# Ledger of designs, part 1: VHH binders against Transcriptional regulatory protein CitT (citT)

No score or structure here was measured in a lab: all are predicted.

Target 1, 230 residues: Transcriptional regulatory protein CitT (citT), of Halalkalibacterium halodurans (q9rc52)
Amino acid sequence: MTKLYKVLIIEDDFRVAQIQEQMVNDHPYFHVISTCRTGGEALDYLSEKAAALDLILLDVYIPDVKGLELLWAIREKFRDVDIMMVTAAKEVDTVQEALRGGIIDYLLKPVQKEVLHQRLDAYVQKRELFGERRQVSQEELDQLRQVQVRVQVGETPLPKGIDRLTLEKVVNALEEAETQGLTAMEGARLIGASRSTVRRYFEYLIHTKKAKAEVNYGDVGRPERRYFLC
Positions, changes and structure headers below are counted from each chain's first letter, unless a header gives other numbers; Kabat numbers aren't used for antibody chains.
ipSAE, averaged over its two directions, is called F for ESMFold2-Fast, E for ESMFold2 and O for OpenDDE. V2 adds 0.75 times the mean of E and O to 0.25 times the DockQ between the complexes of E and O.
[cut] stands for letters that were removed.
Atom coordinates printed by the task and the answers are left out, and those that the model quotes come from them; centres of patches stay.

## First folded at step 16 (VHH; from r8 with F58Y M60A S104T)

Design t6
Fold by ESMFold2, fold request of step 20:
Structure t6 (fold): chain B 230 residues (1-230), chain A 120 residues (1-120)
Amino acid sequence: as target 1 above (230 residues)
Amino acid sequence: EVQLVESGGGLVQPGGSLTLSCAASGFTFSRYALAWYRQAPGKKRELVAGITSGGTTYYADSVKGRFTISRDNAKNSVYLQMNSLRAEDTAVYYCARFGPYSWTLDFDYWGQGTLVTVSS
């Protein structure tokens, strides 16, 4: 199964943090494990938990931070964590300095969910090109350049057997079901897919912590699993 | 239909405590942030505390260290534990819903409020 990437958000406005948390958590390969509201909180969290973390979504405008001081502090002390900027800061000098800090992307607020997901997809593709390899060939390095082109044409790095369009339909069906949830049969009717296909997508969402299931014993039938969006 | 129903308000002595509850219905509670606002007589409505769908909390400076916001997704409820209450905490307290993706940053549903009076 493809790795579940752990995300830290650094954002001082809880409403903006909510938007980012929900957009990230809607992605099948990503999960927010914490949100920090100040630079001090972020550095304290990283001093203890950096090894468990894959990606930081970082805002420039944090109350106790001047300019990009937090970016550079993270780069000095926590080399293995990737950083994506998600910020309203649009000054060219700030963007250029951040790029020199080796960030993976720079997104200007407001950010639509589809745009964030496309950039997260590109991140996954880059990480999967390296996988468990100890070395790379020149061909593989050249492929890193081409990952952004493939994302622009809509290619998505989901596990085999999981299609992005079908996954979106399944998530939308769970969202429409709200507190009632869905069985695999009900999902199959809504999506226009087989029961086994919909169950595969539901179980994938459970494994990636985007959904949960309850088992309820029916009157005359086998136990039914009902699926709910988290 | 979306509903937010506050409860737990009342009269309390300075230094006392109250717990406010907000029961939510008609939406997928776990996908939204919730917040408490308050409005004192003659004042504008102000944010007291917020909590994201993932459990991240925020507090106004005036209540930090005294108030605690929490949520229970299984009960579709958000709570405000108010300790060390002061006369200036007297207000109508409102529960409000935010999200999941609103870049206008507006809260879209509000409860009718519950009155908290801190008085000797």
Scores: ipSAE 0.613, ipTM 0.865, lowest interface PAE 1.4, mean pLDDT 85
Fold by ESMFold2, look of step 16:
Order: structure tokens, then sequence, then C-alpha cells
Structure t6 (fold): chain B 230 residues (1-230), chain A 120 residues (1-120)
């Protein structure tokens, strides 16, 4: 069986930790073994458990940490653990400093599960290319560069009129509705937005093939589109 | 239909203990985080404790060391063990759910609340 990679999350907001824990644990090859809320907790955990870890998901904004001090402390003392940044910090200087610190990736919140999984897949590919070997050929290094080229520091581009936070609310509402789906009116009530706004987001999800619609006759006798996640 | 039903509130003396329960139904419980919030008269609702789907716990500073949140996925329930209760813990306590992937960071369902009164 493929190795099960062990993940530490460093995140001070338990709601964000929930999102990251669930996204990571949904990946077949990764598992979260702990979540720390502060830099002190993280360093204490690593002092005991670093050898059991493969990957850290690290936020820049941690209450007891100034700037990238935690990244640097981890890099100095726990050299064998890889670090992926998952953070709202998007200032170019911060990103550049983190990249110079040898992180494997930098992801801006909010991060969609599919994007995180693609980056985790790339991480697995890199780890598997080295296996137990002690040396590499130029051709193997070229393979590594092709994997890296497909990895992006990124934001998912969204069209004008689509806000990422609102899009997440719309997706969550559809996920909650499961097989029942939602009309634009029902979505508007749940999300606290206008019907036209919610319809715009539903149609975006259909365009990107993340949702589908059916025309259903309701109890009132006025047909209306009902939206479902794919 | 999603439901969260709190129970276990009541009158207790300072220094006493209570266990609150929240019974959940109508959703895949194991994929969601759960939290306890409380609201005292004239104050905003505040987070007391939270627990992720994976079991990671969080506590407000005012209750740390005295309160313990736990969950039982087989029983679709979340619990709040409250020890060493103080007068300032008097409030209506609410169970709320979060997740699994909500970047809006909003809790989407709330229980009706259970009253805890700490008084001699």
Amino acid sequence: as target 1 above (230 residues)
Amino acid sequence: EVQLVESGGGLVQPGGSLTLSCAASGFTFSRYALAWYRQAPGKKRELVAGITSGGTTYYADSVKGRFTISRDNAKNSVYLQMNSLRAEDTAVYYCARFGPYSWTLDFDYWGQGTLVTVSS
C-alpha cells in the first residue's frame, strides 16, 4: 500500500482547523495526527513527535508568532519535516520570504478541497520519485521540475461578480441540501443574499460543472430550477 | 431535517458541576465540528468550547481547565462537562454545528438552548 502521510496542522481558529482537517483526511494518502493552536504548542509537539510527521500545514497568522518566526524555528530545528503554507497572508514580501525558507507550497485561504488535493498529489509524486535511492540522474531531476511547474502559488481566478466567501456559502448550502437541492429562492433565504445573486452563483457552479439543475414542478404549480451539487 | 437538542441545564451552586448534552439528527454528524456557545443577559453570544470532526478541542480562556467538550459519533452527541461553576457561568448554552468545508466560517444550525443558573 502507498504510504500514509502524517500531517500536523498549525491553526489558531478551530473552524479553519475543521476545514483543513476534513480536507486532508478526505485524501486517501494523508491523515491529520494533530492540530496545534499556537507556536508554543507546535514547537512542544514537534520536540516530541517530529520524527512521526511528514508534512506541516502552517498559517502565518498565529497569536504568539511574529511574522514568519515559527517557520524559521521549524526550519532550523526540524529539518526533515516538510512545510506547506495555508494562510490568508498574501503580501508579496511575506510570500517571498516563505518561499526562500524552502516551503513546498504556499496556498492562500480559502482553499478548495480539489486544489489542496492536487497539491498533496504533487507532494506524493515528489516523495515517490526519490524512494529509497541516494542519487538521481538529470532525467529524474527534469521529472521533478515538471511536477513543480504544475504546482502553482495561487488563487483560483473568479469572474467579476463572484466573491470567494459567498461562493463557499452557496456551495455549503447545496452540500447541506444533498439530494433535495435548492431553488434560487431557498438559497437566498439560507445565505442571506438576493435571489438574483444566488442564481448567479448557482449558474457559475453549473458552468464550471460543479452543479446541475433540473426543472421541477413544485406544489404551487410554478416550475422553477432546482440546483444540486454534482 | 437538521436538529440540535440541548439538555442538562439547571440550577447549581457555585463550585458545582453540570453536564450538558446536545443530541444531533438529520445530518452526517461525524463530518461536522460542534461547539457550545453561551449568552448571558445583555451580552453577546460567546464561544465556550468547540470540537472538530477529528476530535481537536478548543476552549475560551474563561472556562479552560474547568470545562471539557467531548463527542460520541456513535450516539450523534456532543457534551460539555462543566466543573467548578461560577456565577459568571450563568447563561443560556447553545449547541451549534460547523462544516465540513465552510470558508464563510458561519455556524449554520443552532439549538434552542438550555439554561444554566449558578446561584447559592
Scores: ipSAE 0.642, ipTM 0.878, lowest interface PAE 1.1, mean pLDDT 85
Fold by OpenDDE, fold request of step 20:
Structure t6 (fold): chain B 230 residues (1-230), chain A 120 residues (1-120)
Amino acid sequence: as target 1 above (230 residues)
Amino acid sequence: EVQLVESGGGLVQPGGSLTLSCAASGFTFSRYALAWYRQAPGKKRELVAGITSGGTTYYADSVKGRFTISRDNAKNSVYLQMNSLRAEDTAVYYCARFGPYSWTLDFDYWGQGTLVTVSS
């Protein structure tokens, strides 16, 4: 296999887009060619460059998009591009509607690199099966059933370095802090762990949209953050 | 030690142009995404522009079409070309580094900032 699949990321958060870009580019058969932040940008880009694309990583939560309207717009106008959902949206009706939209996969955030690569491999397997062929046999179709659209439902596995029991303690500490929040130092004292350890857990909670941080912006270097539950 | 040092700020008239530079040291520059933030007095930090390690760019709506972010890995530097400057662009501009963790969605270092004042 020598083809390099071209990927468009539609993600309003620059930070998330960076993470996804790195993950995709680390795969030997994939490369991100662009990132769009809004539905308008995405449709404009596709109007010019859709023919060059193989796969779109699409988030449900786009600022100028209601529900899955962007998905449907893409399906209507650009039918030759495959779409993989990568989103925090876990509502059943959203997943069902996305499936009706002909997506090839549905991944819940946060996505681990290994999981994404597995799903990309599955995608490649399906694409290679079709190839330039015009007809398929029942046996080949049966093989395709093994590479069906996957919907990840359930609790996201914790990343390396995050322990469930410790995470619960950290969450409880933040809850008790209420509007006062906690610094990593304060958290460390409460949990009985190192500052760096607690900070890791706080940042994980931010990543999963369970916490937020306030920072004294304008400081030089690495500023101290105060963390709050959302 | 990670360091980010901004330069290029100053006083300009509306419609003018400036180029900000950020010199980075203390880390493998090519592996990190970089960004420019700005903060006006009494306002919160605002993401102005970002550039991934792969070169993909991101712009705030307020500066799209006017500002351009770029990077030179050989010089460990990131730049912000600002054209058609407006009074509302007045702020301290900070160069920031994206954090190293794949599940950390924030910037972990930034410089002292450089002041940009747009006034007649």
Scores: ipSAE 0.028, ipTM 0.478, lowest interface PAE 3.5, mean pLDDT 86
Fold by OpenDDE, look of step 16:
Structure t6 (fold): chain B 230 residues (1-230), chain A 120 residues (1-120)
Amino acid sequence: as target 1 above (230 residues)
Amino acid sequence: EVQLVESGGGLVQPGGSLTLSCAASGFTFSRYALAWYRQAPGKKRELVAGITSGGTTYYADSVKGRFTISRDNAKNSVYLQMNSLRAEDTAVYYCARFGPYSWTLDFDYWGQGTLVTVSS
């Protein structure tokens, strides 16, 4: 494969956009060419550069957009660009409407890099199947069905670097800490792992909405974070 | 060791301009998003501007059209050009790095800050 797929991210949260950008760019066949924060920005961008795009990663929750109106606006005006939903919206009605909007995939946040890459791989397989073909056989269509829109609902596999047993230990430590919480250093001492390792697990728990952190932003260097189980 | 060192702060008159710089070290600069935060006395620290590794920028509404964030990967530096400064822009400005974990939605390193005072 020599083609690099160009991706537009539509995401209001700057940090989320960065994470997604990194994930996408780490894929050998994909590159993020831009990020838009609002529906207006997105539509303006598409008006000029839609022809250069292959895929949009679209969040449902965009500040100047009601519901999925941006999705429909894109579908109306820019039909040649594929759309993958990446969002925290898990309402059945939203998912169904998005599917009716012709999305290629629906991913629930938090999205792990490995999962995203798997879905991107699936997307590539679909695109390559069509290629420059003008006609398809039933067999080919059947293959396409296997690559069709999957709503990823449920527990994502643990990402690389997160061990289940260690995770359990970390969770237990947080439970025992109760309202006092734990810093990465304290956790490291309790679990017998490095600070960086424990932090990774704590942050994973936050990302999966199982933990929260209080941060002291007054510190120089690495901010001090105290982690709590939700 | 990851380090962020801000510079360029100082006293400026309303309507004036100032450029802040942040020198980064201890990590692969080009792979990380950077941001400028500020904290005024008695107020919470707030995001002023951000720039992704790909160069996409974000601005707070309060500074949009007046401030410009940029980065120079060759110099491992991020900049904040501040124009049309106002009294309410007075704050300590901090440079921040986005965290290294793909599942973390936060910044993980901060500089010492540089004071910007806008006063007649």
Scores: ipSAE 0.028, ipTM 0.362, lowest interface PAE 5.1, mean pLDDT 85
Fold by OpenDDE, fold request of step 20:
Structure t6 (fold): chain B 230 residues (1-230), chain A 120 residues (1-120)
Amino acid sequence: as target 1 above (230 residues)
Amino acid sequence: EVQLVESGGGLVQPGGSLTLSCAASGFTFSRYALAWYRQAPGKKRELVAGITSGGTTYYADSVKGRFTISRDNAKNSVYLQMNSLRAEDTAVYYCARFGPYSWTLDFDYWGQGTLVTVSS
């Protein structure tokens, strides 16, 4: 494999876009060439540069887009670009509609790097199978079935560095804190772990919408955060 | 030690321009996304502009077309060029670093801030 696949990210959240960009760029066969925040931006970009793209990472929740209208717009006008959904939208009807839109994959947020890479590898396998060929055999098609769209359902596996038992301890600590919440320092004391470790768990809980933080921006450097269960 | 130091703030007239700078140290600059936030008195801190490690830029609607965020990895610096400044742009502007964890959505370090005052 010598080709570097070019990726467009359509994501309105700057932070999420950064995460995805890093993950994609860490893959040896992929590179993010651009990101778009809105449907308008995306369509404008595609109008000019769709021919250079191989893959789009598309979120459902785009500010100027209703439902999957952007997906369908892309499918209508830019049929040669593959689309992988990366979104928090887990509604069955959304997933089904996306599949009808010809997506190659559907990943639920938060996406782990390893999972994304596995799916990208699968994508590459599919692309390599087709190559420049115009015809395929039944045997080849059967092989493609193994590379079919994966819909992640259920609980997201814990990312590296997050242990389930420790996570439970952290959650329990936050529960006990109730409306008082916990700083990383306080959590560290309670759990018997380093501040950095506890912070990692707290931030994970925020990312998974299980916790929230109040931030004191008055401090220079590392902001002080107090974490609460939602 | 991670450090972000903002500079370039000051008093400007409406319609004027100003460039903010942020000098970073204590981490591998090129691997991190950076952002400018601002906070006006009595208001919440808000994202003004962001730039990914790959150079992708994001802007708040209120500043789009007027502000430009850029980075110089060789200088470990991020900049905010502010044009066509308005009174409502008056705020303390902060430089922020994106957190190191791929599953977090928060910035983890902030500078001391630099005050921008737009007044006639």
Scores: ipSAE 0.066, ipTM 0.574, lowest interface PAE 2.5, mean pLDDT 86

Design t6
Fold by ESMFold2, look of step 18:
Structure t6 (fold): chain B 230 residues (1-230), chain A 120 residues (1-120)
Amino acid sequence: as target 1 above (230 residues)
Amino acid sequence: EVQLVESGGGLVQPGGSLTLSCAASGFTFSRYALAWYRQAPGKKRELVAGITSGGTTYYADSVKGRFTISRDNAKNSVYLQMNSLRAEDTAVYYCARFGPYSWTLDFDYWGQGTLVTVSS
């Protein structure tokens, strides 16, 4: 049973709106329900339809808006709608101010479809971690951090010998292992790859500072190296 | 082969109406945005109206309330209904396609245009 997430796009440029609409609509779990061209139009739409929306894709540069004024207005009046920034605004002060406004993500234009889809996947995973629950554990909060690491690992250029699909499987296995971690042998069994292959991916993640390793001696067996996401 | 063919231009009295059509072929029409541009004598080509693949419409301020863009994906066609025509609407009107994910922001195919003349 999968939810279809409803998206509002706030974007002045018709061509950029087409790009975003098509990228969002190509995602199996997301659908654009409307696109607004101005801040006034957006606030009018939200006053009628905010309860029908899950996510807003918001640009900073909108004709009738100074800076982040629209973000503040939305946060003040429509607290339950999630906001992702999709914008050319690169200034550190703007990014920091937006992050303090409780946005879920900040994407710099131009945004490729694959990148947007990875961020939308992360959004779905975070929403599903909370689901209809009333409370969370510390372990579940730590899981939110690990979801972010998984998406970011999938975005980097890869060196020779590292395949992106296999890397995603390795990261997912480490996420499911949480604080227990995995040995290379355990990873190999879970992924269906050789031990040497899995070790190569674990060591890549350590080199890029996305994972760590620890040695455990235990009461039975020989010392073993276990791998954990950072 | 991608083609865009405009039709429906002609001579119209001020205050009159005219419907332009653009027949498209050679591509998956439903995945592209389409737009009408116009170029009056001595002026630069300007966006008149656009419609995204999802059906969202956009209009230049000078035509808002008078012109309506629509698309028919079954006929691979886009239309521009022009009402309350004025002399300043006289121009060659071009159909253009955009997408699906072009961050160069360029329209990649254009029709040859159809002439609209608004005069007594």
Scores: ipSAE 0.582, ipTM 0.853, lowest interface PAE 1.4, mean pLDDT 85
Fold by OpenDDE, look of step 18:
Structure t6 (fold): chain B 230 residues (1-230), chain A 120 residues (1-120)
Amino acid sequence: as target 1 above (230 residues)
Amino acid sequence: EVQLVESGGGLVQPGGSLTLSCAASGFTFSRYALAWYRQAPGKKRELVAGITSGGTTYYADSVKGRFTISRDNAKNSVYLQMNSLRAEDTAVYYCARFGPYSWTLDFDYWGQGTLVTVSS
């Protein structure tokens, strides 16, 4: 396969956009061509570049958009672009509405690289099945059923570099710290791991909305973060 | 050791322009997103502009159309071109780097900052 699928990311959070961009670009068949922060930006971009676009990664929570209005706007005007939802929205109504909007997939945040790549692979398989054909057989349609919209339910598998046993130790340490929280250094001492290792786990917990951090900005270097369970 | 060193700050009149630079070292620059933050006296540090490893840019609403963030991977540097400066742009500006992990949603390194004063 030689085709490189072009991806638009619609995401308000710059940090999340960066993560998604890296994940997508690490896939051999995909490339992010742009990122939009708002619905207005997205629609403006699509008005000019939709013909060159294959896939949109769309978040529900866009500042200038109510609910899934952007999804519907895109569907109305740009029907040839596929849309994958990548969002923290877990409401059943939102998922159902998105499905009615013709999305190809619905991924709950946080999305792991491996999961995203699997879903992108599935997308490619679906696209390859259609190819340039004008007609499809029942057998082919049956194959398409295997590439169905998935809704991530439950906890995502632990990402590479996160060990469950260690994670439990980290969580326990945070629990014991209660309102005092822990710095990476303190956590490292408690768990018997390096500061960098513990920080990785802390940040993972933040990413999964299991922990929060208070940041004390210093003059130079690494900010000091104190981590708390949510 | 990861280092971020800002430069280019100074005194400028309203409506003036200034370019900030941040020199990075100690990591593979091209793989990281960078950002400019600023902190005014008595205010919280806020994100001004960001640039992904792929070159996608983000701007705070308050600086859109006036500021431009860019990067030069060959020079391990990120820049902030500031035009049409206002008094409310007065702050210490910090260069920041994303953390090294794909699930990290925050910046993990900061420079010492460079002071920008916009005053007549």
Scores: ipSAE 0.054, ipTM 0.562, lowest interface PAE 2.2, mean pLDDT 86
Fold by ESMFold2, fold request of step 20:
Structure t6 (fold): chain B 230 residues (1-230), chain A 120 residues (1-120)
Amino acid sequence: as target 1 above (230 residues)
Amino acid sequence: EVQLVESGGGLVQPGGSLTLSCAASGFTFSRYALAWYRQAPGKKRELVAGITSGGTTYYADSVKGRFTISRDNAKNSVYLQMNSLRAEDTAVYYCARFGPYSWTLDFDYWGQGTLVTVSS
């Protein structure tokens, strides 16, 4: 049984709150436990319930809040809660300030359900990387960055013949190959697929500018084409 | 066929109370927000109160503290409890549906309305 993640939405327009509530509640691992319409209401709720809460979806434009003052108030008082921005605010200075506040993601409205779900999936994967550990290794910390790469690979609509789970395996294999890269044969061995299938995924990654290929000459025989993550 | 049917309107004295009901059918009620709008003669239709699928409520300033919106998903119904009624509350009241994911922010179905008259 996987954890049910509990979400607070902070949003003053009930129609926009409806959209976000329904998109979150459609996700099998997430549930909205409350929606607050003002900064004061949100801080009151957090003072009693922050320990039961996993994630906040926060709008910048809240009537009793100047700029990002609510973000900073939450960070000062409730250090364990994660924050994702879901907002129409797109000014570079606002985005940069929010990023300095240690938010996990910044989503611009309007947000499609598929996009929100992909970002929620990434959140789950990051939380699962830590699990019940007391300490982490450098490799485990580097895996946190790999979760972000996997989400980015899946951000673009996928063409026919490209499966998201297989694409994730291919990206992971290229990450593990580091500077040596992989041939299509080596990739096929690693993920348990045909050489032609793996080549199709490598070429998709090149087309989307997430990988590159180089030709290496051996002692004798045919040159080999090797693939690398960018 | 989506239907929203309002009831409970009538004539009431200032300071009195009414409860409006909106019975919904033809859609998955629990996934939508519902709202009450009103339109007085010669005026634009205005939002009075709204309630999300998750139960979050909104009220226009003119009715805040006097009106309460609620929903009953088992009965596919939304209600407006109207207390301390004033002459300015006289209008046709409409039930409207929103969602589940409409970023145009438009309500897509409206009831026929129920008349509320507040008069001494």
Scores: ipSAE 0.655, ipTM 0.878, lowest interface PAE 1.1, mean pLDDT 86

